# VH-VL binders against SHC-transforming protein 3 (SHC3), part 27

Target 1, 186 residues: SHC-transforming protein 3 (SHC3), of Homo sapiens (Human) (q92529r149to334)
Amino acid sequence: LGPGVTYVVKYLGCIEVLRSMRSLDFSTRTQITREAISRVCEAVPGAKGAFKKRKPPSKMLSSILGKSNLQFAGMSISLTISTASLNLRTPDSKQIIANHHMRSISFASGGDPDTTDYVAYVAKDPVNRRACHILECCDGLAQDVIGSIGQAFELRFKQYLQCPTKIPALHDRMQSLDEPWTEEEG
Below, E stands for the ipSAE of ESMFold2; O stands for the ipSAE of OpenDDE; V2 stands for 0.75 times the mean of E and O plus 0.25 times the DockQ between their complexes.

## First folded at step 21 (VH-VL; framework fv_reozalimab_arm2)

Design e3 (from m1 with heavy chain T28K; at its last look DockQ between E and O 0.47; V2 from the best seeds 0.67)
Fold by OpenDDE, look of step 21:
Structure e3 (fold): chain C 186 residues (1-186), chain A 128 residues (1-128), chain B 110 residues (1-110)
Amino acid sequence: as target 1 above (186 residues)
Amino acid sequence: QVQLVQSGAEVKKPGSSVKVSCKASGYKFTRYAISWVRQAPGQGLEWMGRINPNSGGTNYAQKFQGRVTITADKSTSTAYMELSSLRSEDTAVYYCAREYIGSIYNPSYETDYWFDYWGQGTTVTVSS
Amino acid sequence: QSVLTQPPSASGTPGQRVTISCSGSSSNIGSKTVNWYQQLPGTAPKLLIYSNNQRPKGVPDRFSGSKSGTSASLAISGLQSEDEADYYCAAWDDSLSGYVFGGGIKLTVL
């Protein structure tokens, strides 16, 4: 990925995720992100997703998804994807909306056949805690975005495998995602 | 409309090579990986490998490693599968399929994907 | 031999409920999502179910998928003559670093 790849997408906001992705199976993780897309799209005016009345979310999903933060919702942003982070900026690059370190990102979704224009990812940050961030990606760009995220994940995973000595058990890597961002007092 | 159109039937001799093409249309070719799947007569589906047309990255099934080469031409939106050292057991219908990426779990790089569009298939017959 | 195990055949009468099983391991179904494909005679496979239990547009609601442990199941309710086809389960396998299919099941509508 080098210096990273940049996409122009629309930020729709985020929704709090009350459970660690580590504690969930893959199917549940996927369902959470899909439900998050649905909920945020319903909440943001002008979001194309006239999501047909999906079946009421399961009680389980409702217990996992918290409040939405719609700050910056509907804004066109520059998304930079690298092995280090997902960086969300205003088009003029003057304001950072979010900078999520790759280690803080646990899960990403390119949606489904009904949500092909959306990408969702779960990240931890000081402002939103653990939240699912929703991106509207027009003109089929969603697969490019999720593909780039996947490449970043893959590269990091490979790097991890090459450094056998620090192989914290997959369990420990998962725990590092739950460790609060201790600000290194540089 | 998304379409994958494959090349016509092939008849090959043992030891020769075959190259099957898959032309994609109705979407941006570089956005989706292409997989190749074969089916011998009266048998099940067998995954052979995949390519990311944008990066050129490939994955191959171990069974075909060293015999199969998957390529992509961005200018023509066409994926290719070449199988060498053909045997009678390679007689099959070969399919290309578009891969849709659903979800990815970061710590383990666990990926969810499926084949949402398929080519019509190419019959390859290997006979002496 | 297919990495995922399916019965070779199943049958039912119109209107019946039929269940097709798919058995795997911890390296595939146990840790990954399962997809199902329908293949009508003489045609290419078609996506029937993705992500264990999701239906693509145009797939009737009488088709349902489920997963438990290292096994998956496709249920067809209200069986119709047009459902006569081969059905394949599929998943990614971490140990093989590749996509794997079941052996397929031939469903006959009597």
Scores: ipSAE 0.813, ipTM 0.895, lowest interface PAE 0.4, mean pLDDT 91
Fold by ESMFold2, look of step 21:
Structure e3 (fold): chain C 186 residues (1-186), chain A 128 residues (1-128), chain B 110 residues (1-110)
Amino acid sequence: as target 1 above (186 residues)
Amino acid sequence: QVQLVQSGAEVKKPGSSVKVSCKASGYKFTRYAISWVRQAPGQGLEWMGRINPNSGGTNYAQKFQGRVTITADKSTSTAYMELSSLRSEDTAVYYCAREYIGSIYNPSYETDYWFDYWGQGTTVTVSS
Amino acid sequence: QSVLTQPPSASGTPGQRVTISCSGSSSNIGSKTVNWYQQLPGTAPKLLIYSNNQRPKGVPDRFSGSKSGTSASLAISGLQSEDEADYYCAAWDDSLSGYVFGGGIKLTVL
């Protein structure tokens, strides 16, 4: 709704998610995103959780996560969270790195005990398809960040309940979000 | 050093109301939601509702809707729970607890959270 | 009468292993993560296990959690006298649109 809240965080990268979050129960969604955090943290030198031995991933979790993309690993970004989008920019705000509209974001999660400084979210975009994006949030900021994401999710959901609006399907490459149809049981 | 300090014990008459306070310290108050949980003598824990102190947004358990009001004062880092129309079965220890956000599903707004820090509890006795 | 069912009590002797169960449904444990709380007599609850099987900082590794289907378990190995407490499982429930606790289980260390 408003201009949102902005944080300076570190972008670690993303990892492809091969299943829709709608097709999974909540517990499995959480496990997948936390596994994604752990994999990216292990792969990025200097990440706060990088030296911890983690539990072996289950065969199911391994089959759901695809290839990682670490090309932006360690880049400081300005993250702006609003009911419209998660917007990632360079700190000088000259360049947009990514803009994930709320319709394209399905899930957000914090990490395991050894990755408490991390927040991840699952979003679709034309470049990475469906992927889990990993943020390093210094100085205990992780709960601020996930809390703001949660507030944006909540406010958008409550706005939807107040005035459900029918919206046309996208006719471009952007994948449509099934939220209204998926929430209904006919 | 996270601490939740609750107001003292209260004795109330049936039909009255009670307002319990929960003062937070050792963290940024607006970063974490506060839940209220009660426990009748010899019984288990019962979730009553929650507030996001930043937005003021609340959620109440269906059993308490219409009787409970949860508020927060950002300037004093204090959450409040008010329960009205008290009955003898409302005799309980009332706890505030800080929510730690685990995961959030966007399309239908489903959350996973747990209570990582608890207040000491406030005993409310409803007796004529 | 809770939607999460726990046996009312359990017991064990120091050094032994005890397993505490919690049974729910598809609207809670079957699709949500499970948390466990310990409550020593006369004190506030304390977070013991979160997100099915994760230990907060300061919780000994002799406590472990698991879930399968609509059931969850808390295991305590190397039982100690300080473990005598009430233990609650908890989860979000979609049908109730609320957070729910099990009825609690009193663990006695003999």
Scores: ipSAE 0.675, ipTM 0.776, lowest interface PAE 0.6, mean pLDDT 84
ESMFold2 (binder alone), look of step 21: mean pLDDT 91; pTM 0.937

Design e4 (from m1 with heavy chain I101V; at its last look DockQ between E and O 0.55; V2 from the best seeds 0.64)
Fold by ESMFold2, look of step 21:
Structure e4 (fold): chain C 186 residues (1-186), chain A 128 residues (1-128), chain B 110 residues (1-110)
Amino acid sequence: as target 1 above (186 residues)
Amino acid sequence: QVQLVQSGAEVKKPGSSVKVSCKASGYTFTRYAISWVRQAPGQGLEWMGRINPNSGGTNYAQKFQGRVTITADKSTSTAYMELSSLRSEDTAVYYCAREYVGSIYNPSYETDYWFDYWGQGTTVTVSS
Amino acid sequence: QSVLTQPPSASGTPGQRVTISCSGSSSNIGSKTVNWYQQLPGTAPKLLIYSNNQRPKGVPDRFSGSKSGTSASLAISGLQSEDEADYYCAAWDDSLSGYVFGGGIKLTVL
C-alpha cells in the first residue's frame, strides 16, 4: 500500500448511516453529514463550535441516521490518508481505531461556518457497518484533510479509467460499497 | 491570509493569444483547485474552467474547449489561463478564484464547490 | 440565456426586506447546492452564501439563502445603501459538467 499523508486530529465518534450514499442525491448526502456532525458534537464535551448552532432534523434525516458510537470519542488521533485507506490510530500507535479501505468509503464532507473545523466521511467496516465518522481539525486543517481525501478519491477513480488490468478491482470496490456484507442495503 | 494576485491588463489583436497569471499566497496552493471566470463589459459571470494544481487535471466549459488552456506551476504557486484565437467578443475581465470543497462522492468522483477567494481581475481588450 | 434564470433587476429602500430569486433545473439546483455571489460596482465578486444557506465569515446575518425544489432565494433584511450590487446565483450542473451562474440581478437601493 502506498505511503500517505498524516494529520493529527481529534476523533469525535461516528453515527450509523442507514441508507447507501448512492441512493441519495448530492445535496442530501451533504445534509446528512452536517446533521451527523451536529449530533456527535453535542454528545462530546468540549467539541469546538458545533454545539452553538442547532438545526432541527427533518423526518428524512431522522430516518437515515441511526445510533452513535462514541467508543474513542474526543481522542487525539493520527489520521493517515493514502490511496489505499484512511487509517486512524491513537498517537502512541498502540490502538487502531479504524482502518477504512478506499473501496469502503463513499462520501466525505467539510463543515460549515459554525463547524469549519470538521470533516465527516461515510464508510463501512465490520464494527460500525455503514457509519459517518467525525473528525475535528484545527487551524484551517479541515480543508487540507478533505483535500487530501479528495485527491485519493480522484486518483483511484482515474486509475479505474486508465488501467484495464485493474478495472475489475476498482469495479469490485464500487460494488462492495453498496452490496450487503451481512445485512440489506439501506 | 489568502490572496490571489493577477497579472496586469492586456491589449491584444484578433487572432492572437493572451496568458493571464494568478499568484496564490497564504495557503497550501496544491490543495485547492483554481477556476477561471470571465465577465464581458456590462454582462454577467461566465465560468471558463478549472485546474487541480497537484495533479494538473483540468475541466473546461464546452464554449471554451479547444481555445482555453489552464495550467499551474507548483514551484511558484501560480495558475495560468491562456485563451487563443482571440476575437473582439473575448474582451472581458478575467478572474481567477479558489475553490472551496464542500463534499466529495467517491465511487464516481463527484464534488461540489464554491469560490471563496477571488483575484482582482485582469482586463483583456481585443481590438485592432 | 443563462442556465440559471434570475430577474434582471430589483429595488428596495433602506430598511426593507428584499428577496432575489433564482430558477434552475434538476441537473443543478434540484440536486446540487446553491451559492450566491455579490459584486459591488468595479470590484471582483465576493462569496455571499454557500451551500444553500450558509454564510462565510464576515457576511452579515441579514443575508440569508434558501432552496426549494429547483429554485433558490436570497433574502436581504434591513436593506442598506451598501447592498447596491449585482447578485449571482451559482451551482454545478451535471448535464453540462460545468459550473453555472445565473444571469445576475442588479439590486438598486433607492
Scores: ipSAE 0.587, ipTM 0.759, lowest interface PAE 1.0, mean pLDDT 83
Fold by OpenDDE, look of step 21:
Structure e4 (fold): chain C 186 residues (1-186), chain A 128 residues (1-128), chain B 110 residues (1-110)
Amino acid sequence: as target 1 above (186 residues)
Amino acid sequence: QVQLVQSGAEVKKPGSSVKVSCKASGYTFTRYAISWVRQAPGQGLEWMGRINPNSGGTNYAQKFQGRVTITADKSTSTAYMELSSLRSEDTAVYYCAREYVGSIYNPSYETDYWFDYWGQGTTVTVSS
Amino acid sequence: QSVLTQPPSASGTPGQRVTISCSGSSSNIGSKTVNWYQQLPGTAPKLLIYSNNQRPKGVPDRFSGSKSGTSASLAISGLQSEDEADYYCAAWDDSLSGYVFGGGIKLTVL
């Protein structure tokens, strides 16, 4: 990915995820992100997709998805994907909406045949805690975006395989980081 | 409309190679991976491998490792599957299919995807 | 032998409910979503169900998918003559780092 790849997408907001993705099976993870897309799209005016009335979400999904944060919802943003982070900025690049370190991102979804224009990813940050962030990606851009995220994930995975001794400690530490990210000035 | 159009039927001798093409249209070719799946007469579906047309990255089923080569030409929006050292058991209909990526998990890089569009199939017959 | 196991055949009468099973392991169905494909005679496979229980556009609601543990099931309610086809379950397998299919089941409408 080098310096990263940048896309212009629409940010729709995020919804809190009350459970760790690590504690869930893959099927449940995908369902959570898809449900998150549905809920946020319903809440944001002008979001593409008269989502046909999907079956009411399972009680399980309702217990995992919390409150929505619709700050910056509907804004066109610059999304930069690198091996280091997902960076969301206003078009003028003056305001950072979010900077999610790749290590804080646990899951990404390209939606489904009914939500082909959306990308969702689960990340931890000080503002939203653990949340699923929803991106509207028009004109088939969603698969490019999810592909770029996937490449970043793959690279990290390869790095892990090369250095197996260092990573279990980092993943276990991310569970314990209910502690505020103090920027150690190194 | 999304379409995958494959090359015509092939008749090959044992030990030879076959190269099947899959031309994609109706979408941006580089945005979706292409998988190859074969089906022997009266048998089930067998996954052979996949390619990301954008990166050129490939995955192959272990059974075909070293004998199958999957490539993609971005300029023509065409994927190719070449199978070498052909045997009678390679007689089958070969399909290309577009892969839709649903979800990816970090850090294990577990991936959820399905085949949403299929080619019409290419019959390859290996006979002496 | 297919990594996922399906009965080789099933049958039903018009209007009947038919269930098709698919069994796997922890490395595939146990940890991944299941897709189902329908293959009509002499045609390419078609996506029928994705992500365990989701229907693509154009697939009737009489088709439903479910998953439990290392097993998946396709249910067809109100069986119609046009449903006569081969049905394949499929999933990603972590141990193989590849996509795997069931052996397929031939459904006959009597």
Scores: ipSAE 0.757, ipTM 0.872, lowest interface PAE 0.4, mean pLDDT 90
ESMFold2 (binder alone), look of step 21: mean pLDDT 91; pTM 0.940

Design e5 (from m1 with heavy chain N54S S55G G57S; at its last look DockQ between E and O 0.66; V2 from the best seeds 0.65)
Fold by OpenDDE, look of step 21:
Structure e5 (fold): chain C 186 residues (1-186), chain A 128 residues (1-128), chain B 110 residues (1-110)
Amino acid sequence: as target 1 above (186 residues)
Amino acid sequence: QVQLVQSGAEVKKPGSSVKVSCKASGYTFTRYAISWVRQAPGQGLEWMGRINPSGGSTNYAQKFQGRVTITADKSTSTAYMELSSLRSEDTAVYYCAREYIGSIYNPSYETDYWFDYWGQGTTVTVSS
Amino acid sequence: QSVLTQPPSASGTPGQRVTISCSGSSSNIGSKTVNWYQQLPGTAPKLLIYSNNQRPKGVPDRFSGSKSGTSASLAISGLQSEDEADYYCAAWDDSLSGYVFGGGIKLTVL
């Protein structure tokens, strides 16, 4: 991916994910991202997709999805995808909305046949904790975006396979991200 | 409405080449990969390869490596599959299909791919 | 030989539940999602199930998919005459760097 690929997309905000993606099966992960797209789109004015009244979310999904953070919702942003991170910036490149290290991103979805204009990804950051971030990608751009994310994931995965000796450290570091930030009362 | 319309039936001699076209409409052509799948008479589906029309990157099944060329023309929203050195065993219906990328899990790279739209198929007959 | 293994044929009576199996390996079904395609006689394949167990719009709820380990299954409840078709499982294979299909199952409604 070199210096990365940049897309212009609309940021819709994020919704807290209360459970680790590691603890879930692939089907559940996918359902969480789809539900997140639905909830955020309903909350953001002018978001494309009168989501037809989907069946009420399962009790399970409702227990996994927390509160929405709609800061920067509706803004056009520059999304830069690299092997290192997903970087979200304002169009003037003056303000960073989010910089998610690739290691902090656990799951990405290009939606489904009903949500083709959206990309969702789950990331950990100090502000939102674990959250699903929703991007509106018009005119099929979602497939380019998710494709680029996938390439980044693939490259990292290949690197991991080539360095088997570092396998324990990655597992240990990912476990350390689940440790609650104990505020050391200094 | 999304549509993939393929070229008409072909009759070819052994050793010749065939080029099948797949015209896409109802969506932005460069945003979705196109795969080619064939089916011999009375046989199952066989994946041949794919192209990303945006960058022109291709991936081919090992079985067809060196004989198949997949291309895309952005100006006409048309994908092409050319198969050379034709044999009787290449007699089949050839399909183009749009590839959809669903979800991806990090770090295991568990992925979700499917073909959501298919062309009507092109019959290629190789006969001496 | 197909990378994914399916029985060549299955049959059932109207109203019956039929299950179609698909077996693979760690490089495909074990690490990737499974899709199912229905092919009616003389027609192109149609997406029936995606992402192991998701139904596209217009697919009846009597069709369901499941995955466990390196195996997948398609279940058809309340079998109807119009369900007579060939069914293919499919997945991406990392070792082959390509999409792979099962051999297909011919389902007959008796």
Scores: ipSAE 0.770, ipTM 0.877, lowest interface PAE 0.4, mean pLDDT 91
Fold by ESMFold2, look of step 21:
Structure e5 (fold): chain C 186 residues (1-186), chain A 128 residues (1-128), chain B 110 residues (1-110)
Amino acid sequence: as target 1 above (186 residues)
Amino acid sequence: QVQLVQSGAEVKKPGSSVKVSCKASGYTFTRYAISWVRQAPGQGLEWMGRINPSGGSTNYAQKFQGRVTITADKSTSTAYMELSSLRSEDTAVYYCAREYIGSIYNPSYETDYWFDYWGQGTTVTVSS
Amino acid sequence: QSVLTQPPSASGTPGQRVTISCSGSSSNIGSKTVNWYQQLPGTAPKLLIYSNNQRPKGVPDRFSGSKSGTSASLAISGLQSEDEADYYCAAWDDSLSGYVFGGGIKLTVL
């Protein structure tokens, strides 16, 4: 993975994540991404539908997911994936919509096999709080996108294993990814 | 419909090589990695390695490092596995399988993936 | 030989519940998801369970998976004659940097 790979995808929006992904078991993280995709797809006209169940929302999921933010929702964007960041720009590449540093990204999922056209990732930023961002990636593109994100994670992890003292702020990154959205006390 | 169709059975002599093909259809070939898995008679499944057709990157199981070469031809949507310096213990059925990636986690690269579609298998017999 | 350990065989009668075990280590099952594959006689393997306990479309809900610590389990309730097959657990292994299968377990339906 050199200077990065770029994809054209649809940005569907994001939804607040009120707890660290590290504090959640694997099953709960999976449920969070399913629910996040479902809620955002229902809110965005023309998005492919995620499945909907008639069961009421879990109270556990309601305590973990916050409010959605649909600014820029439905926009076709350029997503650039590198070992440094996920960069989201307008198609003409003249406006940065978001830049999420790899150290602030904790999780990425390609959704369930029933909803294969989605990628969800959770990012935390000192200026912005933790949120799950939803991308629509049709025609099998989601697997390529999530594979590229995985390669970026792997390259940073292997860099740590080979030369731990040269990896930027791994302790700080792990703390940032584990912390709730609330400021540290004391 | 996703399909993986493999080449026919081969009979080979010790010391030679074999190249098995796996033609993919029903999906965009470059967007999914392909793994190769073998099964000797009466034995279990053994992962040999994988290729990402997009960039051509490969990973091989240590047991096969230096003897196996996995390639992909994007123009024909076909993956290949070549095993050299054949021995009698290489007699097996060889399968190709498509990877599906579920979840990945930072700070460590942990990929939740599985093989969602398999080829029919290619029998390779190595005999004197 | 196999990094993931399974008993070589199991048996049951139609209608029974059978549990198939798989034992690994911290470098595989302890930190990675477990998948299960079913192989009917003379056929290619088929995905049966992914991500520890998820069923692909078309797999009956009488198949269930679980994992605890470094061990995984496949349960088959309401056993049927067509369930006679080999069953493999599988996971990624960080120490080997490779995908590993259990030795397989031959399930016989009496």
Scores: ipSAE 0.534, ipTM 0.782, lowest interface PAE 2.0, mean pLDDT 82
ESMFold2 (binder alone), look of step 21: mean pLDDT 91; pTM 0.937

Design e6 (from m1 with heavy chain D112E; at its last look DockQ between E and O 0.47; V2 from the best seeds 0.63)
Fold by ESMFold2, look of step 21:
Structure e6 (fold): chain C 186 residues (1-186), chain A 128 residues (1-128), chain B 110 residues (1-110)
Amino acid sequence: as target 1 above (186 residues)
Amino acid sequence: QVQLVQSGAEVKKPGSSVKVSCKASGYTFTRYAISWVRQAPGQGLEWMGRINPNSGGTNYAQKFQGRVTITADKSTSTAYMELSSLRSEDTAVYYCAREYIGSIYNPSYETEYWFDYWGQGTTVTVSS
Amino acid sequence: QSVLTQPPSASGTPGQRVTISCSGSSSNIGSKTVNWYQQLPGTAPKLLIYSNNQRPKGVPDRFSGSKSGTSASLAISGLQSEDEADYYCAAWDDSLSGYVFGGGIKLTVL
């Protein structure tokens, strides 16, 4: 991914995720992101209104999603995706809204295929703990964003395999000091 | 409406090459990958490879590595598949299909995608 | 044989429930989601089921998918004559670094 790729998208907000994505099957992870999109879009006036009628969440989904956080909701933001991080900034680039190390991002999804303007991703950060973040992306941009996130995941995984640590104790200490905890480990 | 329109049928001799086109309309071409899938007469579907039209990045099935070249032209919203060193067993219908990336799970790089829209197919016959 | 194994054919009568199976391995179905494609005679395939059990717009709810271990199933309830087609399961395969299809199953409605 090099220095990264930058998109202008609309940030809709986030909602707490109360369980590790590691403990859930793939289909449940996807359902969580769809429900998260629905809840956040209900709360944000003027969100793009191509939603289908929302179905009631299952008992499992209700137990997994927590409180919404609508700080910066509805704002156009600069999203930069690189092998190191997913960085969200205000349009003038003077304020960091969020900075997620790639290891702290566990899951990304594009919502319903026939309403394709959303990306949801689950990340752990110091401010929101584990949360599902919702982006509104115009005209198929969501697929480009998801693809770039996927490329960043793949490239970081390949880098890890190519440079294995020679000493497990040193490797463990360096990883602990230099990387944030991921939701899949904590 | 999303549409993929492919070039017409071709008859080729063994050892030659064929280049099939796939013109996309109804969506932003550079934002979705295009895959190519073939189907020999009376046989099943076989994935050949894919291209990201924005970056030009490709991924080929091992069986076709070295014989297939997939390209894209952003200015015409058209993907191309070229298969070289044709043999009689390359006689098939060749489809282009648009990829939709569903979800991605980081720890295992578990990526799902599917083909949500398909071209009508291009029949390629290889015979002397 | 295909990487994903399907029986070559199946049949049912109108109104019946029929189940179409697909068997894979840990490098594909065991760790990846499964998609299903329907191919009517003389036409291109169309997406029928994605992400194990999700239906795209326009696919009726009598089509359902499921996955267990390294196997997947497509169920069709209320079978209709227009359901006569070839059905393919599909998934990404890590060991091949490629997308794989089952060999296809020809469903006949009697």
Scores: ipSAE 0.530, ipTM 0.774, lowest interface PAE 1.6, mean pLDDT 83
Fold by OpenDDE, look of step 21:
Structure e6 (fold): chain C 186 residues (1-186), chain A 128 residues (1-128), chain B 110 residues (1-110)
Amino acid sequence: as target 1 above (186 residues)
Amino acid sequence: QVQLVQSGAEVKKPGSSVKVSCKASGYTFTRYAISWVRQAPGQGLEWMGRINPNSGGTNYAQKFQGRVTITADKSTSTAYMELSSLRSEDTAVYYCAREYIGSIYNPSYETEYWFDYWGQGTTVTVSS
Amino acid sequence: QSVLTQPPSASGTPGQRVTISCSGSSSNIGSKTVNWYQQLPGTAPKLLIYSNNQRPKGVPDRFSGSKSGTSASLAISGLQSEDEADYYCAAWDDSLSGYVFGGGIKLTVL
């Protein structure tokens, strides 16, 4: 597994997602992530797009998106994308903001036409539960970032296809993550 | 500026092969998949297949399976589409297009994408 | 025959609202997002709408997309002479494991 690809991006925080991405259709997943981008951008000072009048969110989207966690919002970070995880660190690499195992990441999306510089991904972690994390990717990096995430997803998918017997267990384990992540010491 | 520049028009005989090139510029070639779409005279658009230039992974429409080969050269940022066993029905304008990734679902790798940039098209005429 | 179904032709006068339909199935429009492409005579297609209802930069707001069930629609308000073109809906199809287009509709501005 290669060392991964690293990008310098701005972390804007995350917003809780109250429903499993598995229970939603693709269009709804995309809408949720776009709305998440918009909400977080509005909440973070200096974020691009914060001043545009938005249409009121649908009742459906409002019921799915919870509270925002804006810890580390506005911070420049090193994002490392690998087949194993998305790793978010401070530029000096001294502090880990988040380390999301690839199996805990369910969805990634770009922004709408007004938020094309943003990438959002949905992940489960002990701190934020299920949350949509928002990245500001300047200078056209957004597509590179989402492309790299896509490559990681693709590789994992290929691995899965080679070992079909492990598929149900992974799906079931991701649903059972209402149970505390016991680090199985393998 | 993003550009896709295709090779020139081709005239081929039935049973022969044609290879069309698509040179990409103005972006990182390995970050975007390339699709090939053809259009017969007076007809609609028909998707043929795609390639991920980074991995070399390909998908082909069932209709063209076994006759079409899509390749990419990273060193020249060029995608290629080769169609073999040409028939008169293969007479068309062939387009390459860049795939913009909107959303991706894990673990199924379900992907939302669209064609945001197109080549100018390559006319391929198959005649006896 | 195209996997997605579109009327072969539509027409309108300048200033009118025109709606173009696209019908599919559960394996494509029913489960996936829809894109729309405009093709002017003698030119390559251009992205008009992506992700059901999103407009790329430079596309006027008089163009709008919608999706419901296994059908999609492109609406053109304030029809202009420059809108005379072929329009194609498109989506991924899970059953075919491939991208599919509608048959295209020729829009004439009278």
Scores: ipSAE 0.826, ipTM 0.894, lowest interface PAE 0.5, mean pLDDT 91
ESMFold2 (binder alone), look of step 21: mean pLDDT 91; pTM 0.940

